# Designs tried in a protein design chat: VH-VL binders against Uncharacterized protein C28H8.2. Part 2

Target 1, 141 residues: Uncharacterized protein C28H8.2, of Caenorhabditis elegans (q09243)
Amino acid sequence: ANFISDPRSMFPKMVRTKNAFHFLQYFMGTFRRMFRNKTEMIEHFNYYDDQVKGTDCHIQEELDFARFKSYFDRYTRTHYNPEIRIIFAIMTKDSSHMTVEFHVTSQSWFGFEDHFHMIIRAVNDENVGWGVRYLSMAFNC

## First folded at step 6 (VH-VL; from a03 with heavy chain S31Y S56D, light chain A60D)

Design p1
Fold by ESMFold2 at other seeds, look of step 8:
Formats: structure tokens, sequence, C-alpha cells
Structure p1 (fold): chain C 141 residues (1-141), chain A 120 residues (1-120), chain B 112 residues (1-112)
């Protein structure tokens, strides 16, 4: 009940959807497109809360919005041909919270495949719609 | 490594003008809002100005409104402060500072500062 | 403008002892979103300021865990559980909710 959008964010607050299915389609679509250019990267991160937190099993510190953005900025410069698919999705009975696991594949510029899972927890804000509050990345855990 | 390097400080007479620059490296400059903060000799910190990542949003401190202009060039990873109608009270070390990722709060990286002296 | 005050303005501390710095804002820094827009900065002698604490209690990356921030609304405290020689400098609180952003006057921490 403490998932409220950060009022000091200068991040463009595009109209987000309150529809869970549309959110997932837009999240996955913009995820794929962020590999194209910085404008598409910004569009993908419109679906992340500025206060987003998360983990990577190989990093001891908790990750925040800036670290996730920097990670994906670097990742998309070294990887190509992304695929992202839903493994499972579960939503609370009041449709206010959602947990989704994705399987992500991509290729490095040397042609090696990279595979990992992402788990998101998203919150349906009354004024803004669905946004990612928590992200966990599981590389070889 | 994140680096912010200010330049363009110097001695100037009252009523004069001066342009400060801040060169950024080690991060994607166009994703961050930027600030200028100043510190008069022996005094505390004073927030001067903010510019958003895309220059669409700009704020100024009350003491500099109408005299100072903040700008940026994302292609050159550069932040600027054009100072006009300078007064003795503008004498300070001027720091550029990086704001939060797509935000305007908390300054997690600061430059070394450049000194502006306004004196007759 | 929001007025920020700090106490004490000068804080001599025995090495290894705890230290506590108070900050008060003339307006609440708690937004209805739950965010508290209070930050702490340290300026070591001859250096630029450095972020210690954001949102009242979150330590910035690389800040030792002996630093902690607490408080809400208008009354805030920075605590150092055991002061080390590297902690000397001037500590500023800053509010980031109401433009223009305003700093406190600073608290000079010295080892005695």
Amino acid sequence: as target 1 above (141 residues)
Amino acid sequence: EVQLVESGGGLVQPGGSLRLSCSASGFTFSYYGMHWVRQAPGKGLEWVAYISYDSDTIYYGDTVKGRFTISRDNAKNSLFLQMSSLRAEDTAVYYCARGRFYGLDYFDYWGQGTTVTVSS
Amino acid sequence: DVVMTQSPLSLPVTPGAPASISCRSSQSLLHSSGYTYLEWYLQKPGQSPKLLIYYGSNRDSGVPDRFSGSGSGTDFTLRISRVEAEDVGIYYCMQALHTPFTFGPGTKLEIK
C-alpha cells in the first residue's frame, strides 16, 4: 500500500494503461524496441517506477532505477536480437499488484546466446496505471 | 568513472558577464538533469539552477533569476551557466552536480568547482 | 522559501564517540506519496560536497553503515555511531520538495 509514484520525477509520465494485458504487451514490446535507440529506451523505462528496487544474485547491493537504466543502456549496446516471453503471471484479486516472470534471450556481438529470467512486481497506480516496482534478474542463480 | 569538470571561472568586474562550462564523462549525460550550486567564501551552499535532461524544464534560485541562464548541449556532454549583471554577492565557487536519473533531486556527483570573483 | 536550520553549528567530537546532528525544516518535507525530501551532504576540507543520505534515511552508494538518517515531517537527525578521522567536515541538510531547493547552514564536525 506504499506504492505511490514519485512526485519529483522528471521522467516523462506517459499515459500508462490500467489494463494488465496491455501493460504486459507494452512492457515486452518496448523491451524489444529499446535495443534500437535511446528514444525507445526511454519509452520502455516509462513503465518503471522511479522508486523501483531490485536485485541481481551476483550483486550484493540493492539496485535502484538509475542502476537498472545504466545496466540496460550498457546491455543493449553489447547485445542484439532480443526475445522476451512470459513464463508465468499472477495478479492479486483486486488487480492492484502483479508478479510476472519472463524468460529473456539475446545474442552478444560475438554471436553467443545469453539467457536469463526476470521477475517483476508491478503496481496499478490509480492515476498512472501499471508500473514496475521491483525487478529481480536471475543470471545463473 | 563519473566525472564532472567545471571551467570558465575568473575575475570579473561588477556588471560583467561570465560563462561557466561543465564537461561530463563516464555516464549517459542525456539521461540526467543537472544543477549548479555555489558556495561563497566561508559560507554555506546555495542552489543556483536546474535543467532537465532534455532542457524542457528549467528552474532558478531567487537570487539569480533574470541574470543567469542555464543550458546544456547533450551532443557535447556539456552543461553551461551564462552569468550576466554580476554582483559582488555572486563571488563563489560554482559546482556542477548531477541530479537523479530522470529526476531533479539528490546530487550524487559533484565537480571540483570553478571560482568566480566579482570585484572592482 | 523553506528555511532549514541545523544544530549544533559546531560539533567537536572525541574520536570513536557517537555524533548527532539535528535539522529542522520550516515546512513539512513529507509528500502525500510517502516520500520525504530531505538529504544530507558532507563537505570534507578542501573537497566538493558529497551525498550521504537521500529521502531522509537511505544511504548513498559507498557510505559507511555508521551513518544513519531518521526523522519525518520537519525534524530530522543524522547520526554517526562512531566518528572517525575521515568524517571531519561540514554536514549540510537540504530540502528537495519545494523550489527553490534550500540547504541548512551546515554543522562543522571536528575531532578533538
Scores: ipSAE 0.006, ipTM 0.559, lowest interface PAE 10.4, mean pLDDT 84
Fold by ESMFold2, look of step 8:
Structure p1 (fold): chain C 141 residues (1-141), chain A 120 residues (1-120), chain B 112 residues (1-112)
Amino acid sequence: as target 1 above (141 residues)
Amino acid sequence: EVQLVESGGGLVQPGGSLRLSCSASGFTFSYYGMHWVRQAPGKGLEWVAYISYDSDTIYYGDTVKGRFTISRDNAKNSLFLQMSSLRAEDTAVYYCARGRFYGLDYFDYWGQGTTVTVSS
Amino acid sequence: DVVMTQSPLSLPVTPGAPASISCRSSQSLLHSSGYTYLEWYLQKPGQSPKLLIYYGSNRDSGVPDRFSGSGSGTDFTLRISRVEAEDVGIYYCMQALHTPFTFGPGTKLEIK
């Protein structure tokens, strides 16, 4: 099951790694770093497909690339010291699809520690490599 | 060609110890979690232990917990099972199995097994 | 621990006939990701086990399309549409969601 990024999209079309292990390392590394500044956030979102969709359990509407960026822009202004850990990962043997669940911790401005789960579904595109196609976030929903 | 080769099996008395080894080749060992699975004579399969690619996550089956230690050396492409306080019930063929890339499940390659016999 | 059961435990079949093997788990194998952590293995006489089916329904590389897996939650089925002589062996289901991972007792398939 291959797909090609939409050439008419205004979302990033960055070439990425086709190696699943490197993708997971880079995804987690850039996730931690996006809390530092806007430039690092752009680097993290280079790992998301322009067609990415998903949900947050507290938001009824479907989220897209632009809405995810806005969501994380707001989140990173109020949280710091992120840690991200893989709970599980599954990948097809042909390395075309992957689903990964992460446990994320961070601290709020006010000193409380927040925890949530994040599930991504990623596709290894023939032209651009691994990218996140679906993202679900759940703050203990 | 992916290969897994177990060694270190043999005859041991109850209460004794053995160290099993599994040599891996034909794939990047450090990308995969690894398992031990055993099969007693004439019996079904029993999952024994798991170690993640970086050794950070380790799980044991209930019947071996506290007596067996799984470990790996990624520089030597080797998986190990240190068995202590052995019992007659530990008599089995022990298989080394490759887990899913970065995960816990589906054992897509198995070794040929090494036999452990625990008897007085 | 998750208890896995299989039915039947012994399955004699005539060549060319269909066969079905049932597997039940004591807990749901459906993960929040939408994947089902149920696997099928075949151990042919004198051989190590081999993966047939992963995630309930996906065939491993080289597995003939006469093998199919189905089911969800706690009830699962392996079906062979036309049994051949090479299919003889013991079929195990295994759950890989809840540690410790557990196998079913096995189903021995034989040609009549």
Scores: ipSAE 0.006, ipTM 0.602, lowest interface PAE 11.6, mean pLDDT 84

## First folded at step 8 (VH-VL; from p1 with heavy chain S52D D54S)

Design q2
Fold by ESMFold2, look of step 9:
Structure q2 (fold): chain C 141 residues (1-141), chain A 120 residues (1-120), chain B 112 residues (1-112)
Amino acid sequence: as target 1 above (141 residues)
Amino acid sequence: EVQLVESGGGLVQPGGSLRLSCSASGFTFSYYGMHWVRQAPGKGLEWVAYIDYSSDTIYYGDTVKGRFTISRDNAKNSLFLQMSSLRAEDTAVYYCARGRFYGLDYFDYWGQGTTVTVSS
Amino acid sequence: DVVMTQSPLSLPVTPGAPASISCRSSQSLLHSSGYTYLEWYLQKPGQSPKLLIYYGSNRDSGVPDRFSGSGSGTDFTLRISRVEAEDVGIYYCMQALHTPFTFGPGTKLEIK
């Protein structure tokens, strides 16, 4: 498969919020906006750590930043009108880690409604604030 | 530091109504989902209701659905349970409990409870 | 609704001895995130419940390390390595994955 060869070079370092509520608002807001155009997709991926890892239910291999960006690049080419809602959120008592499950709904260009679940694990980094460290996708599982 | 204080319990007739309150302090109330849990005399615990941080998501236990209404006022750090059509089986100590940040899960702080007695 | 069971329902123990309480759920409590939504609460006589263990095995702050939780899926155990007089009360397990949330019937721990 053809993977994005150097995804991190496209994302300059940014300062993120340390407020967990604001992080979730911004994560969901930028997620919705990335369906609008590629410039907004870059904004969404600013919330992902450059060493983000994860899984997809169809792939046994560990996924990285480039592969996640490739998945969302493909998805946003064929889908629009996204909705994203929190199913649950869990945060450690010291507010340093959280796990959040989202339900995503969108429409394909063929007019059919599509659904998937996305689970993130985020870390409140002492220098930059909340960022996604791990992402799991349950697309059509 | 975290404190939850229930009030509004008392004796009511079957078919009557009561409104329970829970006053919260020592944490940012608007970041947490809140629950009501009850315990009938000599019995175990029963989950009653949940309301999320913004009142957008509300769940009820099967035994109270349609009769009880959970609500909150984030500006006043207050949680409420409006109970109507009360039955003898609703006799219990009612606890308010704090859920996890943005969640439905585990109850890390509980109030002292307020007693509701439904009898003639 | 998810049915939670506990055994034993009454647990007399000698001070300093270990104790184990079993909890079982009628459905798996393992979420796809890897978290297990099983919690343990202690209600001491005349008090409100207090959280002991969350996510199957994590102790709440201030809970002594003689308490430990284990298990996954549908079968769970709370262990107390050395029971002390202050441990007397009713222990409840609870599942927090499926609404409505449901508690086990409780296990009354007593010093004999």
Scores: ipSAE 0.007, ipTM 0.581, lowest interface PAE 11.1, mean pLDDT 83
Fold by ESMFold2 at other seeds, look of step 9:
Structure q2 (fold): chain C 141 residues (1-141), chain A 120 residues (1-120), chain B 112 residues (1-112)
Amino acid sequence: as target 1 above (141 residues)
Amino acid sequence: EVQLVESGGGLVQPGGSLRLSCSASGFTFSYYGMHWVRQAPGKGLEWVAYIDYSSDTIYYGDTVKGRFTISRDNAKNSLFLQMSSLRAEDTAVYYCARGRFYGLDYFDYWGQGTTVTVSS
Amino acid sequence: DVVMTQSPLSLPVTPGAPASISCRSSQSLLHSSGYTYLEWYLQKPGQSPKLLIYYGSNRDSGVPDRFSGSGSGTDFTLRISRVEAEDVGIYYCMQALHTPFTFGPGTKLEIK
């Protein structure tokens, strides 16, 4: 599927929800489901802006859309049974910006529980709805 | 584990200078605004200064404006308070505190403090 | 500067009883976005302050649900539905809308 940032694309722009509750429901739901197969991973990344940026404390370079996809592709191949829960969320009164912290747990290949924190910043775009603009991940950092 | 450790406190004469440091660990320091807050012996809390994540926005309390300078070094995970023209009323425990992710408000982690005593 | 006041300044309570602390600001803390820039901190004996409540009513992570914040504009209340021994300390309100940020004088909560 095409993102709205390239007007030369033949495909329709990706349309997301403008409802904050539905966005969080879909973000968490597709996050859990991306551990099943590649099609579900594509659906999860439909909620990320093509210009998304972010960090992980164990990676020296700034992460972009492609690097987040690569990271989660590797993670979902070695981890199972994900759970994601909101620790904290704040949104502007006009529902234009949101910051959310999640706690993520999963089981590794050897059966141990793994966990980390994930912080997103999302923007409710006039044309496409809520999308992740920034993502920070904290594995023991 | 988020940790903030202050250092550089001590005894100093009125009119003297002192530089406080705060060492941060357990989080990405460069994404957070940082504060100094002080507490005089037996008294309440007083906000001293703020610096945002990029050092572009800096605010001071009225009692320290013109005498204190807040700064940070994101490469060293360090926050600083340069104090000059010190007065007896600057005697306090000085805390560094972490602000909101990309913002000014609420202090979700505090250090244990460092004591500054201004006395002749 | 925004003046913050608190009442009472000393609050002896029986364990298990409710407690209520009032905070008042000399200027409105309601931002045009709808957020209220009022925070509550607890300083337990011998410890650094810790955040309890932000934006008037949101509990920080790990704060028990017996704590609640309410109020608007210039008048705010921290309520503890059932006081426990661990709640002893000094409670400060703080405004974070108008620089310089200012704290209230504190309310010392004690078990009687």
Scores: ipSAE 0.005, ipTM 0.500, lowest interface PAE 14.9, mean pLDDT 83

## First folded at step 9 (VH-VL)

Design r3
Fold by ESMFold2 at other seeds, look of step 11:
Structure r3 (fold): chain C 141 residues (1-141), chain A 124 residues (1-124), chain B 112 residues (1-112)
Amino acid sequence: as target 1 above (141 residues)
Amino acid sequence: EVQLVESGGGLVQPGGSLRLSCSASGFTFSYYGMHWVRQAPGKGLEWVAYIDYSSDTIYYGDTVKGRFTISRDNAKNSLFLQMSSLRAEDTAVYYCARGRFTYSGEYTDYFDYWGQGTTVTVSS
Amino acid sequence: DVVMTQSPLSLPVTPGAPASISCRSSQSLLHSSGYTYLEWYLQKPGQSPKLLIYYGSNRDSGVPDRFSGSGSGTDFTLRISRVEAEDVGIYYCMQALHTPFTFGPGTKLEIK
């Protein structure tokens, strides 16, 4: 069963998890898979809260869900073979918040290697489980 | 309610061995890294050892490397410290302490729950 | 190893008065995540240590709001706005960023 509906999706939202290890495994797994096709990208973005906010190191304004999705929609059309390395993952004592920093290396369709850092901050909602509330991106910074 | 209970302390001669146990309850043991911390009589706290949730990452304090082995059994909610080649300087109260959730191999931590401690005395 | 120092080592305080304990680290405890990995522990007489403050400034559950932690990089302070009789014991700072984890020498707080 779906905990949160996305009205812009034809398919039911994926069920989120309250388990911290499963969240990390599934989030990173779906992150890798979103490079395959649009359906997998929709599945990955089910882990982001509707009100997600954040920044990019070169973007002046605050970014929202639509901007993040658009950013990655464009990125995944020109890049492939992502390799992900988690730098750290920390969780608050009460298991309600998590911060994860990870590094992504990918290849462009023109043969160049590209890389970026991401920091996500996730909240373990009592009803639906872990979801990303804040996202910081550092492309080529 | 989170509880940690140590056992296995006692009197031992220099060069001897001793195995400490820590029984955990009230939380999902397999989510947390675990620590041993000791306190010599009348002295401050000294960190002894760390083991992560899966036993893949293990660290020791400089004074115990090569002599102590930390281990865990997640099915039994148990943490262990096997001590060998014991010295008079190892005389202390030994505490079992819960770390925070960590997923990567990097360890950064705080000790939010401590056991009552078990006393190890190494004397001739 | 990161060396942790504390001052004062002994702190007699009149009940109801404020108290302040200083802790200094030989290396920065600020992580790239923005967290500061400095902890404060209280060991009451005859008891195990208990966590007071984690990540430099966050009170553990059940710790009264008269306790506060502050500091930057290498210099840290634990403040008690009004000392109560139950606050007696030894206060340790600890760095939790660099292996091996290291404690300060402790500050013994006593009621005059």
Scores: ipSAE 0.015, ipTM 0.628, lowest interface PAE 7.2, mean pLDDT 84
Fold by ESMFold2 at other seeds, look of step 12:
Structure r3 (fold): chain C 141 residues (1-141), chain A 124 residues (1-124), chain B 112 residues (1-112)
Amino acid sequence: as target 1 above (141 residues)
Amino acid sequence: EVQLVESGGGLVQPGGSLRLSCSASGFTFSYYGMHWVRQAPGKGLEWVAYIDYSSDTIYYGDTVKGRFTISRDNAKNSLFLQMSSLRAEDTAVYYCARGRFTYSGEYTDYFDYWGQGTTVTVSS
Amino acid sequence: DVVMTQSPLSLPVTPGAPASISCRSSQSLLHSSGYTYLEWYLQKPGQSPKLLIYYGSNRDSGVPDRFSGSGSGTDFTLRISRVEAEDVGIYYCMQALHTPFTFGPGTKLEIK
C-alpha cells in the first residue's frame, strides 16, 4: 500500500520518482520555486511524507507536515532569491534511505543575506518513490 | 549483493603501461563515486584516485598524478585505471572501492565495499 | 597532506582481553556539517580491507558490537571490548575530509 497517500484524502498525491538523482534535482528545484507562489509550494510539499516529523533548533516542539508547510509559507513571504546546494548525501547499503544535508541561502527584503543548513532523511518507498520522512533545520545554530 | 571484481594486473617493465578494470554488480553503479586504493608488498594502504558518479570530479594521489587516469563507463558498470610510466614503487595490489552515494561535488567519503584486488608487479 | 599516526603499531593481546588503538590526525577532521570524517578498516590475513567504523563512531553493517569508535577533532580511538581470535589483522584509520585521503600506518593486532 501507498503509506504517503492518505486514504481519507479527496486529492491523491502526485506520483514521485524512484530515481535518487531526479528526486534531489526536483526537491531542490521545487524548493527554489516555492518562493514564487502557493501552487509551487504544493509541488514542493508533494515530496514530503504526510507523516513527516522533524525539528528546528529554535522550536522545542516536534514539527509535523502542517507546521513545516506553515513555516515555509511564512518564510517565503519574507525572503527571496533562494539558493540551495547539497553538502553531502548518504545512502544506506540497501538504497532504501538517504540522508542529505543542504546549505540554503536567501535574502530578506532589506537585502540581508540569510543562511542555514537543512538535513532531510528520505525513504524510497518501493511503490511510490522517494519522500522526505524527517527534516531538521538549523537557522544560525 | 554488492560485488566488485578487479582485473588487468600483471608483470610489466619500468616505463610500461597497464589498464586495470573493475566490474561492479548488485547496486546502482551510477549513484556512487569510485576509488582505487593500493597496497605495496608488506606496506600499508595508499589512496590512488577518485572519480565521481558523472566523471565531472576526479582527484589523484600525489604519487600518481600525471601518470594515471581514472575513468568509468556507467552503461557497463565498469571502473578503469589507465597506468602509464610505471615505476617499481607502483608494485602493489590494487583495490577497487565503492564510495558513498554522491550528488554534489563535495569530496568526503568512506569505502564500504572493496574488491579482492589485482596484483601489479613492475620489475626490470 | 594530512598526516595520520597510529599507536601502537603492534598490539599483542590475550584472547578475551580488551584492546585500544589510537589514531591522530595532523588536522581537524570535523566538517562544518558536524560530521567527523574518520574511518577504521580491518584487513584480516590474506583478505582485502573491510570497513569497521565510519564517521568516527558508526559501526558498519555486520560489525560486532564489541567494536566501538570514539574521539573527535584530531584524536580517535578504536576499542575492542573483548578480543577474539577472528579479530587478528591490521587496523587502519583513514581521514576522508582533506584531499588527498590518507591512511594511518596500521596497527597489527595479534593473539599472544
Scores: ipSAE 0.026, ipTM 0.649, lowest interface PAE 7.1, mean pLDDT 85
Fold by ESMFold2, look of step 11:
Structure r3 (fold): chain C 141 residues (1-141), chain A 124 residues (1-124), chain B 112 residues (1-112)
Amino acid sequence: as target 1 above (141 residues)
Amino acid sequence: EVQLVESGGGLVQPGGSLRLSCSASGFTFSYYGMHWVRQAPGKGLEWVAYIDYSSDTIYYGDTVKGRFTISRDNAKNSLFLQMSSLRAEDTAVYYCARGRFTYSGEYTDYFDYWGQGTTVTVSS
Amino acid sequence: DVVMTQSPLSLPVTPGAPASISCRSSQSLLHSSGYTYLEWYLQKPGQSPKLLIYYGSNRDSGVPDRFSGSGSGTDFTLRISRVEAEDVGIYYCMQALHTPFTFGPGTKLEIK
């Protein structure tokens, strides 16, 4: 889906949706596919706002878009067979914000299983639809 | 604005049946799990039943299992409670309540909007 | 079933004074995700219940900041820092982790 651009928006302008179910399906689908190649990773990161902030339990400073992308770029080179599922989702009464917890599993070389929790806060921008504004990762925490 | 409106309450004899409806508006009904909660006269709240957004996951309170059936029609923004084998202890105000946004039918919840309630009286 | 208890069951309060209501569950309400599935509801006289606090400590939209929830595991507290006349009603805690969902017996808050 291609949305008409709004010059006031700081969000990526393409492949977003205002439908919460579609966002969750596309977020998880592109997450799984980003393990295939860099083109698919770009499609996943289209759902992240350029203002995205967040944390990782092993890193004491706040992370930004570039740091998250670097993390997943490294992670996807060493892991395969990803699974991602929703643990819970909470939406504000006005349907403008959503907090979602995912459980992620994958396999490393020699088939060792790896897993972590990922919590996002997504914002349904009036002009472009749902995008990730905050991301917290709990790898082996 | 979110609105939930119950209907179908009334006076019924023991052993009888009654069907409650809840009409939803002001939100995307198919995103949410829905609940029935009841309150007997002068008593506290009792959770009755839950149905997820797709009707794949359904739970009942122990006191109503086997006698009540929860259902929904997402095309009509409607929630239902079919009550059978009614007893005096089923006398209560019945509320429909909106659960949290659900995906994959998860169970855990809170009830952020409640209807006005509809009264069911089971007496001879 | 998870048994929920509340104390006190009746709470007369002077206007402007703080109030505190305790809730205890027979099982932990802490989920492995780190969320606590304990809610507080207020039923004002003649009205439907309304959500006050979800997940132990989060105020629902439009709930005044004089309301706060705290606690974890099995012991929970709802606090009202300055009771107003509009706060009269019955306060219920509810656990929403274990089927069937269960409510506490309620605490009736009254102005002295």
Scores: ipSAE 0.032, ipTM 0.648, lowest interface PAE 6.7, mean pLDDT 85
Fold by ESMFold2, look of step 12:
Structure r3 (fold): chain C 141 residues (1-141), chain A 124 residues (1-124), chain B 112 residues (1-112)
Amino acid sequence: as target 1 above (141 residues)
Amino acid sequence: EVQLVESGGGLVQPGGSLRLSCSASGFTFSYYGMHWVRQAPGKGLEWVAYIDYSSDTIYYGDTVKGRFTISRDNAKNSLFLQMSSLRAEDTAVYYCARGRFTYSGEYTDYFDYWGQGTTVTVSS
Amino acid sequence: DVVMTQSPLSLPVTPGAPASISCRSSQSLLHSSGYTYLEWYLQKPGQSPKLLIYYGSNRDSGVPDRFSGSGSGTDFTLRISRVEAEDVGIYYCMQALHTPFTFGPGTKLEIK
C-alpha cells in the first residue's frame, strides 16, 4: 500500500493506525460522523485504500473508490441517525488481514428505518496501518 | 503455525487443587478470547470456561462455577485454569481452545484451534 | 442451559455413500445479527476436536467441499455428500449463542 494520493481518489491518504481495536473504533466513529458534513466524510474515507474494490448485491458492476464515495455522498444526504455495530470480525492467521461485518441502521427522510450489512476486508499495511481494500454492501437483499 | 500446548495435568485427590496452563504461539494471543473444554473418559465434550482478550469478561460452565478460575497473561501468551475442590466428575482431558477475534463484550464463539489436551485424574 | 440433541448417535456408512447428521437445539440459535451460532466439530480417533462448520453453514479453511451445513433456528443438518474413510470419528454440534455453551452428545460415524 502507498499513502500518497491517487488522482482517482477524492480523498488524500494519511497515516492510519496499526492497532486493530483502534481501527475498528475509528472506522465506526468516522462512519457515524460522516453524516454530519463533507469534512467528516473525508475523515471516514481516509480509511479506504485508493484501490478499494467491492460489490453491492443489487449492482452487478464492480465498485471502486469513486463509486463508493458517490454512493455514500447520496446516502448521507437522504438518511440520518446512523448506527453501526460489529457483527463479526475475523483476523487472518498472520494478522495481516481482517474481515469485518457491520450492521448499519439509519432513518430516511420519510421516517423509514433502513438497515444493511457491510462487509470489509482490511489490510494492515506495515507503513500506514489498517485500510479497507474490499467493501461489500447488502441493502435489503 | 497456530499452536496451543496444555500442561499441568496429573493425579489429584478429591478436594484437591490443580493448575492447568496453555502456551500459545503462532498468532497474536491478545486479540483472541480463549476457552477451556473438557472430555471425560468415553464421554462427549463439555465447555468449561471463557475469558476475553482483556480478562474483563469471564464465563463458566454450571458444573465448575465457583470452583474453577480462568485467567490469562497476555505478555506470556499463556492461559490458565485454577481448579479447586476437585471431584471425581472432573476427571477428563482438558483442552484449551482459541475463540474468534472478538471485539469487546462478545461471547459468541467458535473454536478454530485446539491443543492436544492434558489429563486430569481425580481419584482417591 | 440449551439442550442439544443429535440423530443418529451411531452412523455406519459405506464409503462413497452420502451421510446426514441432524442436530436440534432447545432454543433458537438465531442471533439479532442475523447469524446462527451453530458449529460442527469432528474428533477423529485419538485426536483433538477440529472445527468443520461455523455459523451454521460456513466451512472452516481446509475443510473439503463434500461437507456442508444447513438449517436455522433450532434444526440443523451436517451433510457429507460422499463419505470417505478419513471421515471416521465423532461429530459434535455445539451452540455458541447462550452461555453456557453446550455440545450435542456426538454422532459416531463408522465405515461398514
Scores: ipSAE 0.024, ipTM 0.642, lowest interface PAE 7.4, mean pLDDT 85

